# VH-VL binders against ADP-ribosylation factor GTPase-activating protein AGD1 (AGD1): the designs that were tried, part 7

Target 1, 225 residues: ADP-ribosylation factor GTPase-activating protein AGD1 (AGD1), of Arabidopsis thaliana (Mouse-ear cress) (q9fit8r1to225)
Amino acid sequence: MHFAKLDDSPMFRQQMQSMEESAELLRLRCLRFYKGCRKYTEGLGEGYDADIGFVNALESFGGGHNDPVCVAFGGPVMTKFTIALREIGTYKEVLRSQVEHMLSDRLLQFVNGDVHEVKEARKRFDKATITYDQAREKYLSLRKSTRLDVAATIEEDLHSARTTFEQARFHLVSALSNAESKKRFEFLEAVSGTMDAHLRFFKQGYELLHQMEPFINQVLAYAHQ

## First folded at step 1 (VH-VL)

Design p2 (framework fv_pritumumab)
Fold by ESMFold2-Fast, scan of step 1:
Structure p2 (fold): chain C 225 residues (1-225), chain A 119 residues (1-119), chain B 107 residues (1-107)
Amino acid sequence: as target 1 above (225 residues)
Amino acid sequence: EVQLLESGGDLVQPGGSLRLSCAASGFTFSSYWMSWVRQAPGKGLEWVSAISSSGGYTNYADSVKGRFTISRDNSQNTLYLQMNSLRVEDTAVYICARGWDYDEGFDYWGQGTLVTVSS
Amino acid sequence: DIQMTQSPSSLSASVGDRVTITCRASQDISNYLAWFQQKPGKAPKSLIYAASTLQSKVPTQFSGSGSGTDFTLTISSLQPEDFATYYCQQYDSYPYTFGGGTKVEIK
């Protein structure tokens, strides 16, 4: 049969362009997220420095066993508090390091990564598209006066080219879908990992301070006089 | 006989714009990928941009991305290159080339059109 | 980007000589390599594609070989019209990249 549907290939190419535009938009949004995360880790670092400054200042009241001022203003209690605060500072530094590691190893790989399967599938698709387009043009040039053997060959070539094109199209769509799924998974892993790091940080801090709660309450009861 | 004829090359100041054309004849233009390749005076060949047979897919060299736009009019058998924000280093002979098949690379080339970017 | 290193940059030869030009890709490009000839003031002419397949109407003195990263163009018996600059090009992936060229000059 000399009947062919010729309007699906251009529509597919438009769809492919849309998928590529969508992927680029996702990359740009992830880059923006990465920049936001970097500002967050910088903030955590500054917070750690502030904590150390606070603890160092407080130590001036805890040191000097023979200093009457230190003895009068809590001495041993101040030493206990400075130890706890330094531990909390250590937890904050661990959190910062974990978030920074996630940004370097996960988000940057996502933003800058190449996908071999997509490149190979695209090469096959481009070749199949050219071959199919050429076969369609020859088919559309057929006349009633064209020899039956020549017409049969052209029709067979068109069928073969279309089959190859459809297979290449399927593989390219599959490769793009798999690449997008991988990027989505890496993004979700980065976010989930960050949330887990915060959970661990707050749990450690809570447990440390909870152990001290009876002592804190006892000291506050005396101070309330 | 396959023929590719470029036009539009001119002397332009830095920051200026030019549009190049490539008139194709002797083959079914709408069935082939097309590219622009440039060659600076006394230098080698550098690929600039490519466009699919339908015009639905385009690629660019990093050096021209965001400044150059490749397009085609299959009804007129013409390939275009819109060049914006031209730089002195864009000075070159711009040549259009036909891709017979993806695996065959370029099989036919035009003679080129000279673009000079100078102040 | 895939870098194409072509050698030598130039060579001098006499009519009848065997000439060999080499091209090395910075990564595996399978057999997606083409060779072009360019004479002064003229457009390039395609000689070979798929590393070893001659383009239509190209003389048999030209032959290509290689796969992966190492490729050669051989002119078995240099003719007067073969004095030109030769370029290799990978078309495995975008951006397409060319070698620096080899100028074949008369001795």
Scores: ipSAE 0.000, ipTM 0.380, lowest interface PAE 22.2, mean pLDDT 79

Design p3 (framework fv_pritumumab)
Fold by ESMFold2-Fast, scan of step 1:
Order: sequence, then structure tokens, then C-alpha cells
Structure p3 (fold): chain C 225 residues (1-225), chain A 120 residues (1-120), chain B 107 residues (1-107)
Amino acid sequence: as target 1 above (225 residues)
Amino acid sequence: EVQLLESGGDLVQPGGSLRLSCAASGFTFDDYAMSWVRQAPGKGLEWVSAISWNSGSINYADSVKGRFTISRDNSQNTLYLQMNSLRVEDTAVYICAKDRGYSYGLFDYWGQGTLVTVSS
Amino acid sequence: DIQMTQSPSSLSASVGDRVTITCRASQSISSYLAWFQQKPGKAPKSLIYDASSLQSKVPTQFSGSGSGTDFTLTISSLQPEDFATYYCQQSYSTPWTFGGGTKVEIK
């Protein structure tokens, strides 16, 4: 989010509070997404294990070369199918690994809070705000009886404190804006990368099975005679 | 009711070997990850090893890596821990723990434990 | 490795008291924290998972809160059967690590 006017202190504070609330909401949503990602990768691992179980069960029909079931099923074709299914399982494990390693670290960066630059800018702004508030209080307490040299010093201190406050405010706004943009693009890259990983997974699976299509058709044609 | 019952704990000399077993009942054993956790007398809990529902993923604590082997037999609903090259510091009650799901680290049920004592 | 620090190591309390136990992780573990109760000579019993979710059949006097590095287990009204040792555990990354334990003793 962008602030409309940097020289409007009340509007600045309201927009900063709104931005802080948005950042916290984003953090909580990223935490929920991280938990969903963990559950999803656990499901992929379970699916991979089930795939291996299915292939192992199918291989039980291979038996020995003189086994009636093996002879009836045509041995070499059955071997091609089991190899293809194991390879698809491997693609699923690659997808799981990519989702787990690519997304987890990036989502945790959002959950762990503000970037170093934002934290530093916030500290400087807080200190400048305190100093400026103190200078304003001294200035507002000036009496007609106050010595001219003392009054001049208080006015000079107020001007210096205001300048420092304005610089710190501008720096904090810039740091927050840059952090927001970086988080947005990093999140979009992580999500897009995950979708690309799925695209690649389905494409590899499709290409492998498409290559097997002649063998599938041959077996089906044989069954129908 | 979920039940986990450990067995195999014994007194062994340093450098010896032991095989621990954990018999599981009351849940579908092959749907859940399992772990071994140990507790030295008067001390806290220390995770030792974990195995996924189909043995596809196995992890060990650095202190036992290369010496201990976790395994499971889903047809017998049994978890195992083969312990080799035992050290005095391996003396502990070894406890079987059921993961809440198919991943490591979420323990919802625990066994009573079996005592392993390593001394000369 | 992620180190888990519990405080206090022990405390004395009376039935009906509100008891608070804290657990601190050496790095952020999000909300991947569990709490366990163990009585002398008995198996640990799961109380809370994911920082604040009650395990089934656990009494509502137990509650958990926290995220990141600082976590709290609260027993709102201590019962006679609640005198035990309590452990926290992180499930964020391997190796899974436990806190040193907090012994809750009768005053």
C-alpha cells in the first residue's frame, strides 16, 4: 500500500496502522498456506507409497517364466507397464520435493516478520517521534518571560527535531513500500513456480503414457481378438 | 482403544546389540508414521528415530545414526529398533510413539516403554 | 538443531490454582509445537498439538497459546490428577526436540 501524502501526520499514522494490519493478516494467511502445503506434500508422499504398493501387487502376476499366469499375461508387456508406473511414482516424488523445498522456505520468510531494513527504519522513526514530541512540548511551554537566547535554542531544537522526524518518516514509508512489493512478487513467484511444477509433472506423466499407448492398444486388441 | 506395547529391553554390555519391538493395536497400523523416543533415568525425552507408514522415509537422531536401524512389519502391526554398538549413554527407557498422521513429529499415543541398560 | 527451553524447571501449586508453563524455541517454529503430560512410571500423554489444539478427550482446563518462538501451556484450575511433569516438543524440523520438562508438585 502507498500513502497518499507524506506530510499529513494523522493520515500517515492511520495508513501505517492499516498497512501493519494488512501485513499481519498476510502473515497469518501465509501460515495457513504453509500448513496446507505441509499437508499436501504429506498426501503426495502417501500417494507415492500407494503407487509403489500397486506396482508391487501387479508384479506378483509376473511370477516365473513357466508360471501359467505370467505366460497368459505376456511377460514383456507386463514388465513395460510396471516400469512405467514406477517412473510415474518417481515424478510424483519429484513434485513433492519441489513443493516442499521451494514453497516452505519462502512462506516462512513472511511468517517470521519484518525485513531488517523495515525494523531499522521503524526504530529510527520511533526515536525521532519521541524527540520531536519532547521538543514540541518544550516549545509550547515557552513563557513571555523566557530569555530570548533560551527561546531561540528551543526553537532551533524544534526545527532540527522536525527535520529528523520528517526524514525518518519518509525513510520508513519507503522501506515499508519496498518490503510490500518484494513480498508480493516473491509470493507470486513461489505460487507460479508451484503451478509450473504441476504442469511439468502432468506433462511428463502424459508423455510417458502416450509413449505406452501402442502397447496398451496392442493388449486391448488382443483381448478382443 | 489404541495400544502400543514395547518389549526387548535388557541389560547389555558396551558394544552389545539389542532388538526392540513395539506391538500396535486399536488402529490401522499401516496408515501412520511411527517413532522411537527414549528417556534416560530421571531425565527428559529424546527423539531417536522415525519411519513413515510404508518405510519410504526414515530419519535418525545424530547420536544413533549408523548404529540403530528402525523398521516395521505392517502385516504383523509391529515396529522394530535394531540397536548395535551400544554405549553407556544409550541407557534409557525406549518408548514407541504413534504419529497423528503420515508425517513425522506429531505424536498422539505412546507406549509404556521398555528399559535398556548398558553397563559393564 | 532447534533447542527448546522450558521455564520453570519445577513449581509448587495447590488444587484450584492457575498454572502457567512456558516454552521457548531457539528459532521460529511457526505453530508446530505440542505439549505432553507424564506421570512417574507412566507413558507420556498428548495434551495439545499445533500450539493450541486440544487432543481428543483432554479436559478443557488445559489450553495452549503462542507462535513463533514463545509458547505457553495454561492449566486454568489445577486438579489432583494434574500433578505431573510437562514437556513441550517442536515438530517443525528434524531432529524433533523436546523441552527439559516442568515438574508440577503439590504445595
Scores: ipSAE 0.000, ipTM 0.386, lowest interface PAE 21.3, mean pLDDT 79

Design p4 (framework fv_pritumumab)
Fold by ESMFold2-Fast, scan of step 1:
Order: structure tokens, then sequence, then C-alpha cells
Structure p4 (fold): chain C 225 residues (1-225), chain A 121 residues (1-121), chain B 107 residues (1-107)
């Protein structure tokens, strides 16, 4: 960066523009990611609804009410399978909820907040720049004939405007840098949390089915006779 | 420059059929979900149907479910709405709308001008 | 279905006025709310998404706020080109639903 405190040179403006463009690009990419996440969580929700539909349809088979087609299975077999499938559905809903909180809710709140902070910092910088420019013009217009008390006031106004300008410039740069850093941190946290949620989902599903494996094998052996 | 241009609106008798088209340009059509929204003369907006970017998923308003079919041809960058068993209350300007990015059911960011469908005897 | 109630249905204002339009959802939709502007005979134009995010190239006189069930669109200083009908829309769940619209008219 290497900005001079009082320098609003073409170099400074180019650096600020570059940082603003970088921050905007990151914001747009985060919004693209958020939209992808919304689609993903919507798909998970639709998948859960489809799973419930599947389980309900399977239950119509397992009524255990003198259905010749289902006689070999017996009601208990269908009951065990439908219970397990509903439980897996519950795991999917937990996954959806966790992904929604990690990606959709958190990312959207983050990009909204940061965009507003940067815009406000930009407004303050613009106002401070105008005030500083006006104070400099007055200072440069001072003559030897200007009353000492008036000259002192103009000099003090210049000092005050310069300090405000420096603070507003630093604040804008900090807001932009902070937005970049926070987005990177939030992005990595959200993605890692989402992967952990998937790990837990698959692990729970695997453990449930693995515990049922002897029963599944017994039913398969029986059915193949 | 994103552009959406509807066509196919006409005067039709109750019980008749019409097929509407929306020609899209200025973006990668297959990456975005599309919707049809209608507006009856002097009334507000009513969402009609949506289709995913791939065409694999569709959704419909209850008022048109079973009568209307949304589809798309990604090779031609064209969205369609097949309207069957038309009713007088289907009279409206039908507007093509682009939903968010990457086949997302996110807000509508671009709209077409619409095509008028009039159902009367 | 999620019902969107928009108020007022119409209002009269002068250039330079602050205009506020409200939108209420029948159930929680978090921040999945968008605002649109429509001029007579023209297609709607997107103004705001995610309740408060300004669409690109939309003037800063427009702002949105709210979450859950209560939302507001504010025009801080009405311009001649802002006389139009404004709609809110929820995109939280299917079917997508719109508010009834608010017509902003010249006094």
Amino acid sequence: as target 1 above (225 residues)
Amino acid sequence: EVQLLESGGDLVQPGGSLRLSCAASGFTFSNYAMSWVRQAPGKGLEWVSAISGSGGRTNYADSVKGRFTISRDNSQNTLYLQMNSLRVEDTAVYICAKEGYYDSLYYFDYWGQGTLVTVSS
Amino acid sequence: DIQMTQSPSSLSASVGDRVTITCRASQGIRNYLAWFQQKPGKAPKSLIYAASSLESKVPTQFSGSGSGTDFTLTISSLQPEDFATYYCQQYYSYPFTFGGGTKVEIK
C-alpha cells in the first residue's frame, strides 16, 4: 500500500480503486456462492420430501394384512426398513439445516453487512475530501494583508480538515481490508463446517445401516430361496 | 446485455391452447432458472411457473397445475410455456423472468416485456 | 401459500419527498424478499434483493430493510423518474408470491 498520510495523488486513487474493485469482485463471488448454496439446500429439502414419500409408499406394502405379494417379508421386516429410512431422512434434514446456517444464512448476512460498511466509509471519505479541498483553497488564498486572527482561523481549519481527511482515508482502507479478510475467514469456516456436517451425516447413516447389516443379509438370503 | 423477448400471445377461445416462447440473450442460458409471471389487465403480478437451468425440475402455481407445461431448449436459448384448457381468468400479459445465478431459485434479476394472452368468446 | 400484504396500495407525493412502502409476509421468510419497480407499459425492474441489498446501477435513494415478516422499501428523496408501481416478492418457498403493489403518484 504505502500511502502517504496527506497524499491523494493519482497513485493513491489507483490503489483505492484497485482495492474497491477487488472487494466488489469478492462480494460478487460470495453472492454467486450463496446462490449455489441456496440451490443446494433447496435440493436437500426436496430430497427429504421425496424420502418421506418413498417411506410412506413402502409402508403401504408392509401393512402385514394378508398381501400374497408381501407374505414372504412379513410386517416386521417392512417396519424395520421404514424406521431406518425415516431416521436417515432425519439425518438429511439435520444436514440441510447445518448447511443452511453455515452457507446461506451466514454468508448472506456477511455480504450485506460488509457492503453497507464500505459504502458508509466511502461517503465519509468523499465528504472529508471536499472539506479538505475547500480548506486548502482558503489557505492558498491567504495574503500578507490578511488579518492575523483570520489567518490563524484558516490555518486551524486546514489542520482540522486534514486530520479528518486522514482518518476517513485510513478508515475506508481499513474497511476494505477488513471486508476482504472477514470474507476469507467466513468462507473457509463455512466450507469447512459444511464438510464436517457431511462427514457426520455419512457416518451416522453408515452406522445405522451397518448395525442392520446382519438383518439385511438374512432377509436377502431368505428372499433368494 | 441481458435481453428476454416473449412471443406467442394471441386471442383464444375458452378451452383452447397456446404456446408462448421467450428468446434469451446476453447470458449463459443453461446456467439460470427461468420463470413465467403473469399480470392481468389492471392487476398485480402472479407467479405462474419455474424451471431449473437443466430443465430437470419444474414448479407450478396451483391455478395452472395440470394445464400449463413449462419447458426449455438450451441449445436455442428459448423458454416455452404450453398452455392448455385456457380459461377467461388466464387473460394476462405473460412475462419471462430470469432467476438469479447458476440455476438458482433466487430473486428475478431481469424481466422481458411480456406477451398478451386474451381468452374470450 | 405465503401471503404478501403491501401497504399502502397507493400514495401521492412530490419530488424530494421521503416515501416509505411496507410489506408483510403471512409467515417468516427470513430475508428472502425482493423489491421491483414497474412503470406503465414496461417490464418490472429489479431494485432490491435479500431484503436490503441494492441491485447494480440502482440509485442510492432506494433502500430496503426488515427480516422475518415485516419489510420496508424507502425512497429517501423522490425523483421524477421514481413515479411508478412498486412490488415486493418473497422467494423463500414455492409458489413465489407478490404483494399487491403500491402506486406512487404525483401530487
Scores: ipSAE 0.000, ipTM 0.371, lowest interface PAE 25.7, mean pLDDT 79

Design p5 (framework fv_pritumumab)
Fold by ESMFold2-Fast, scan of step 1:
Structure p5 (fold): chain C 225 residues (1-225), chain A 121 residues (1-121), chain B 107 residues (1-107)
Amino acid sequence: as target 1 above (225 residues)
Amino acid sequence: EVQLLESGGDLVQPGGSLRLSCAASGFTFSTYGMSWVRQAPGKGLEWVSAISYSGGSTNYADSVKGRFTISRDNSQNTLYLQMNSLRVEDTAVYICARHPYYYGSSPFDYWGQGTLVTVSS
Amino acid sequence: DIQMTQSPSSLSASVGDRVTITCRASQSISTYLAWFQQKPGKAPKSLIYAASSLHSKVPTQFSGSGSGTDFTLTISSLQPEDFATYYCQQGYSTPLTFGGGTKVEIK
């Protein structure tokens, strides 16, 4: 706490606290997003294991049957479907890997990034604040009986301390703003990359199934008779 | 490491006076603001007075203004509280506390053990 | 003067419990809030400053949060040595003011 009559910086204190609170809130939200992505990635992995189980069960109809009816109408169809389902599973694994890569190599690193610059700027600001407070106290202690040369020195010291304080304040604000901007851009890149990975996943799945559509329709039409 | 040790508490008649001392060690006393806080028996904490690092600025709670004077001797690393015109309601344990001197910092980071002042009814 | 209101005035808890204490300021104090622990017959000990920063050598079971007018002190897993009275204090403006205290008692 500052004990000077001119220590009226409540607005600056509010601004600094708001900026630091905003930065911390962004960090916590990014951490929450990271945890959500981890759960999603785990879900994709479990889904892949289930897909393999399903495909393995279907293969029992493709390669092991000597029944002429099964061979004529079941075997080749089942083999084609199992191959397609394995390909879709591979696409899911690629999606999982891409999401995991963004979380490990990008999101976690930016959550913990730029700590040094902000910490250094804060230390400089704290030191400048103490110096400015001390100069303000000396200035407020001036009496009408104080010698003019002594008063002039105290006023010069106050001006110098204020200038240093304002510079340190500006650098701290700048460091916090730069950190927030960098995190915002890296977050947007991670999210956009994730959406692109999903687009690619659905496009590949669509292309595979689209190529099979005439075959699927023919089998369905035959079965529906 | 940081130590604050109060002394001077005693039994005094209403209208009497006492001077409390707080001996500081383990830090550069002359660069920190200091405060006195009191706690009446069975009651909560009440801030009494504060002084800047040089002694050039002081503040007081309305309940003690005009009666108490906070001061310091940086050469002796000692904080003082001169209490005049004492009242029964001034009965409390008086504790000295240190201010960290930073924007966004709490007012107190270290506390002494306190000294009891009893004002007789 | 800025008035500080603590809730509850007392609570009973068992070792291992999660304890939450609330402090409300009569006007915005940003994050200029500190939390102190006081055991019977002893002076207060600083726990948290700037609303959420842990003081040196204070156990990690203690945490603080909040800004503006509403603040919270949390003890994630109460230990035997944590049974004490807890106070909040605003450092935004003089006169410096404390909350009424919250006594954490053994259940």
Scores: ipSAE 0.000, ipTM 0.373, lowest interface PAE 22.8, mean pLDDT 78

Design p6 (framework fv_pritumumab)
Fold by ESMFold2-Fast, scan of step 1:
Structure p6 (fold): chain C 225 residues (1-225), chain A 118 residues (1-118), chain B 107 residues (1-107)
Amino acid sequence: as target 1 above (225 residues)
Amino acid sequence: EVQLLESGGDLVQPGGSLRLSCAASGFTFSSYEMSWVRQAPGKGLEWVSAISSSGSTINYADSVKGRFTISRDNSQNTLYLQMNSLRVEDTAVYICARDLWEYAFDYWGQGTLVTVSS
Amino acid sequence: DIQMTQSPSSLSASVGDRVTITCRASQGISSWLAWFQQKPGKAPKSLIYDASTLQSKVPTQFSGSGSGTDFTLTISSLQPEDFATYYCQQANSFPYTFGGGTKVEIK
């Protein structure tokens, strides 16, 4: 809807209320999404720590090179498995970093930049509206008997308050428009990039295990004899 | 301004049923999650049930599962709580609240009193 | 279920006093804690969300802090209008759970 009106019409107020509610809801949902992403990346980090713990446990089970357990249960097999599991763990760390930079940081940047600016612009607009309303009431109270110096001051205050009001209104409309215009392009790229990062993560894991498949099959066949 | 107005509270006998309503105004109801919270006379707050903005996700406190049903009508801006098999311990003021999930509740209604006694 | 333990259950203080109310979760809830004020005979009013963020138009005498399991609500200079019961709530997971409440009585 067109906001070029200089007067404060009911239509302008209704549309502004709707857009501000949408902007506030967008801010809250983006913050919620951002914090969900942070929980996910924290979980990936904890998963990496757990992977390292598991790998360390496998290595300690085998003992040193000349350990009786290592000799009895095939230390080279344990070594290959621990190397593969460590590498899978590093893939989780890469995924964590990619989700953080492609999605979480983008969401926070949007919230702190465009959506936050809407809230600040609204506060400035509210203050300017009150000031303008007060100046307008004083101006409307002027009588022919009012001193010329007092009347001149009231008129100057009204013009100043109106200018500030118009600037604040322009900034609020601009902030609302900017918040809306960025969402499709930036969020689609961030989400799609995150999905591609997951695809790469699973492909890397699959390729690592796939090239080990002959070795896994040989060990399984040996164990079954 | 945001307003939430509850209605439907009454005196009922144990085993009876009541349906509570919460009329929302001053915001886009269909865009917000909603909850019911209750408070027994002289006691603290107890969460009862929550419903997502679309109605697809619903959660209940264990004390009311199987007896209470939360629902919403986004076309009428109204939240409902159908209460069946009422017990004396369900006696409380039932309050409607706008639910922001991790950011908790930001607006509350005045509440409607439900008294369950023989 | 996450249990919320709130302390003290009641306290008396004079106008101008600093009041602290604590809330402890039985498991980690990150910053997903809110504080509510309830005056006698009235519905609750939201004060703080995300552990430390003030709701709009809430006086700056109120502040929240904490993360994980231990949280604090502070009223830096108690006013007569601050007579109320205060509740914490975890918003980490369903079911939502509240603390038992703290009654603040002005001497």
Scores: ipSAE 0.000, ipTM 0.463, lowest interface PAE 13.6, mean pLDDT 81

Design p7 (framework fv_pritumumab)
Fold by ESMFold2-Fast, scan of step 1:
Structure p7 (fold): chain C 225 residues (1-225), chain A 121 residues (1-121), chain B 107 residues (1-107)
Amino acid sequence: as target 1 above (225 residues)
Amino acid sequence: EVQLLESGGDLVQPGGSLRLSCAASGFTFRSYAMSWVRQAPGKGLEWVSAISGSGYSTNYADSVKGRFTISRDNSQNTLYLQMNSLRVEDTAVYICAKSPRYSSGWYFDYWGQGTLVTVSS
Amino acid sequence: DIQMTQSPSSLSASVGDRVTITCRASQSVSSYLAWFQQKPGKAPKSLIYAASNLQSKVPTQFSGSGSGTDFTLTISSLQPEDFATYYCQQYNTYPRTFGGGTKVEIK
């Protein structure tokens, strides 16, 4: 709740409109970000196909071309290289899945879920406001000559309309506040989780290649002798 | 439950063309690579073509490269195989297969029943 | 292309029997080998991936082993529904290549 008073003032309505506009802007930015994340995960998936092509080419070269390097160092060294490269490709698929789950799915849920709740709460509030305004106008039009049963009904309708209005107002404020508080923590958690996934991806890739370092250096030394 | 249903198989003369379709349901189609595999009467299985989840990356068997085109419509959950310059040796049941991953470099976890293509003089 | 050779091409067995099917690759496919089952007129059913990993909902009577060039599919106790043709498939390199199949028939 960001309101000092929960009354139906023009200032309160302006604040509600501002909060709804802020929520819609956030939704559009999240949708744009989701599209960017989708493009990124597509790139990661396509990259795996390229990795497989590279590894297949290396295996074909090492297994069939009988040059001095392949004969001297091809078998065990090439096998180690191709295994490492295939594992890196597998790590890319894991990273893609993690980015999709941690970031894209959460962004899509926020875009589709939270905005709908806020819009529904606003519609209920608008309807309750109109009903309350009409009931209040009828009550203010009561004359001393009005029939007792009619006056009693109008008073009862006003009481019910006011109660419904207050409930709808509280619900809308609650919905907007919940949407606002969720956006900070869930967004930061999703982004941080995605960065952790990248860290683990590069660390795993580094560790695989680090195991290859003696063999890389051996082949490089042979090539430069 | 995952379902793959092929259609479009027909009798065609050599040099003719056919377009096969595979209707997918029970999974998020756009998130998985798809393939076409064929089986000639009384023979084993032969991989024909593969396509990534987005449709950007495609692969083909040498025997069909330049003649066949794999494509997908992720909005309709449908996989296609456009077959041109058909030969008698292309006669087979064409089967749609799903990969468990977005990229096409993996095994197949679900298969369809196939659609028969007959190329005869 | 990697050539996949299955043996035997066919075998006869009784319910309860232990069945072994072998698959040999012309060059190393590491562990990138899958097994699947096909019944006449039905869609193929995936059984095993990465040489030894069981697909979801596949009975534990099925198991796979091997790496490099030599692979084995074992059915520890043949059930009536297991009479089918079995295929191996490598997915290490393009083109993806399949074994010739092994038909498991009732004795």
Scores: ipSAE 0.000, ipTM 0.436, lowest interface PAE 15.5, mean pLDDT 81

Design p8 (framework fv_pritumumab)
Fold by ESMFold2-Fast, scan of step 1:
Structure p8 (fold): chain C 225 residues (1-225), chain A 119 residues (1-119), chain B 107 residues (1-107)
Amino acid sequence: as target 1 above (225 residues)
Amino acid sequence: EVQLLESGGDLVQPGGSLRLSCAASGFTFSHYAMSWVRQAPGKGLEWVSAISASGGRTNYADSVKGRFTISRDNSQNTLYLQMNSLRVEDTAVYICARVYRGYSYFDYWGQGTLVTVSS
Amino acid sequence: DIQMTQSPSSLSASVGDRVTITCRASQGISNFLAWFQQKPGKAPKSLIYAASSLQSKVPTQFSGSGSGTDFTLTISSLQPEDFATYYCQQYKSYPLTFGGGTKVEIK
């Protein structure tokens, strides 16, 4: 008895495996980046709390008595410094919020949402593969003496299983290809957005501190006399 | 788009004969296996017979084997069921159904034609 | 012959309810199971094949699960148009056999 050759192509199997590996690698790297963003966001929050502590300490120090620094730079100067430090704190909070909402939260949705389509396609493919393998095994067990009605049923089952298998395979290949393409460009946009957020943060911070440079220099000059 | 229109249902005496027809449209009839399913009044579905796309293979429920013959004319897009030696228990709505390519389940059904076997 | 036992034979439910219908085969049928919906006086409509695959144009509130001998049809949120009789069918071997049907009625 002669049976049909293998129905799948080595090239299609290799392409499918390659695309699946690329998609999984991108997912894992996105997950690592998400974890990194969460740690960074936590750090920014702790930094903001430290900023408030520093401002409170500076305020308490600047309110007193007639030592040369307090006389020369207390009151209005200390008030200006505390205002500037609180403003810097708000810039850090804005950056934290942007990293959290634009990247951490959305990146997690990106990872989970896109992988779901591939997982469902893979699940259907695995199921179809098992069914097709079972049908092929039954077909290969047929003897010339097998009852005609039994043989006809097994042939029909093989045909239905093969059709389902081929549809599931094509769907999986399509899902993997589409997921890879879409995720790659969306990931790059997310990373670029993160860099833009940092650019805005440093620009705002620089502009504020640059405005204060003359006062900082005055305090330093006074301290060195 | 896919349509299955049954005809030929009638009142017949026990022991009589009747031929049912199912006119198919909206798809390439010669590429699909076809089946007959029946439903007695107030009862569930019962599979009766199936025929391969080419007409080379046929299957029958034990209750109708030897009495019913399924056939098809691919040139006229028509499925047939020749019913001989009819019994009271053959009374049912007979429904034409298309077999999904690669499966032995049904993806499209006709409205059915009533066959009543009574004295 | 493979006997298909469907339960319950009838149930009452309200719009928005989760409905579960069970089908048992007398012997292993792998995933060769289909589900159909039939409204009074109408032809059956195919819902699910291969135990869990949705037929084209079937709403996602319908889902199927199971393998071997025990199968379930789930309607996650019952809609007004879902009040009907539901049938399971095995297609592992001839003769093809159907369950007795489950009538889903308004509570």
Scores: ipSAE 0.000, ipTM 0.372, lowest interface PAE 23.9, mean pLDDT 79

Design p9 (framework fv_pritumumab)
Fold by ESMFold2-Fast, scan of step 1:
Structure p9 (fold): chain C 225 residues (1-225), chain A 120 residues (1-120), chain B 107 residues (1-107)
Amino acid sequence: as target 1 above (225 residues)
Amino acid sequence: EVQLLESGGDLVQPGGSLRLSCAASGFTFSDYYMSWVRQAPGKGLEWVSAISSSGSYTNYADSVKGRFTISRDNSQNTLYLQMNSLRVEDTAVYICARDSYYEYWGFDYWGQGTLVTVSS
Amino acid sequence: DIQMTQSPSSLSASVGDRVTITCRASQDIGNYLAWFQQKPGKAPKSLIYAASTLESKVPTQFSGSGSGTDFTLTISSLQPEDFATYYCQQYHSYPYTFGGGTKVEIK
């Protein structure tokens, strides 16, 4: 039987439905964002492989450290450039690893996390709602020739069912809110960490090349003139 | 609707070569990582190789590294495995699998497999 | 390489029994674990991904649990069609590795 619920307004149920729909939408969006992150990480790995290919080609051009051709084409400068390019490649691999661990792995945990706890809270809430509804029906139908001791028992059962219902409702709302808040913090931390990783990558690359600037300018001056 | 169909399995002598194909249908092939998995007669599953959705990134099991090459043609929705320097130990049913890394995680669809027998 | 140790290698059970299969990774793989069912002469069928999430159309008697290094596949009430070989697989890192398999056969 349906009876008016003093503590369970239509607005409350609409709010819970909205929260659950928002959680599902967030899950789907994070899943699609994860797809983009995997593509990006794949691209970084392919870029690293291309860098190694380029460096290997440059090394083979000279034929090796003591090769006459290598000596004729500047030997030590060629070696310095090759080493720098390998270092840059290493920085790209570090960036790839950091993006994978700080962003992709965390997004996957985000999508699959806390589902069990929310489902359990929902089951407890549904059961408590049924029990409370049954207790209210029994309470409302006890008038006309019901003994006072029996009525007292029904009143105690109603009070107990209401308390359980309120506790289950509060727990469900808390579970949904905590899940959403934790996901938001984890998402922001992962994205911010990824941006920091890019900053450090570009900084290391810049510093390495900046230290080489005198050699680059020297070679360019010779080639230009 | 999703379907993976392998072909190319045959009897080959040790040291021979063979090329396997896996025809994909019912989904956007270019969106998925793909793998080859093999199963020797009476044995368990062994992962062989994986390829990225673009085809540029590949990985191999140590036992096949340097001998096998995985590739794909996204315009034809086909996955390939070029097997060189075949050994008796490579005798197995070779199965292609869709790696749903981006949406479902892990392998979600498998083909029926194609038998490769390496014997004298 | 990440080694996947699956136990037991085989077990005998009756219809209606509760069956548990365990899988242990040699290092932390988070939740990047899948379970597969294979019947004789057939290709594997995906049952569970992300350690605990059921694939579409998979019966509710199957459930997965665990994270990190220790994982369990549970069949709450074994059905006649559930007699098969089960494999766990980590997809955290390449090379992907499978457990040795567990053959569930009629007692």
Scores: ipSAE 0.000, ipTM 0.394, lowest interface PAE 22.3, mean pLDDT 79

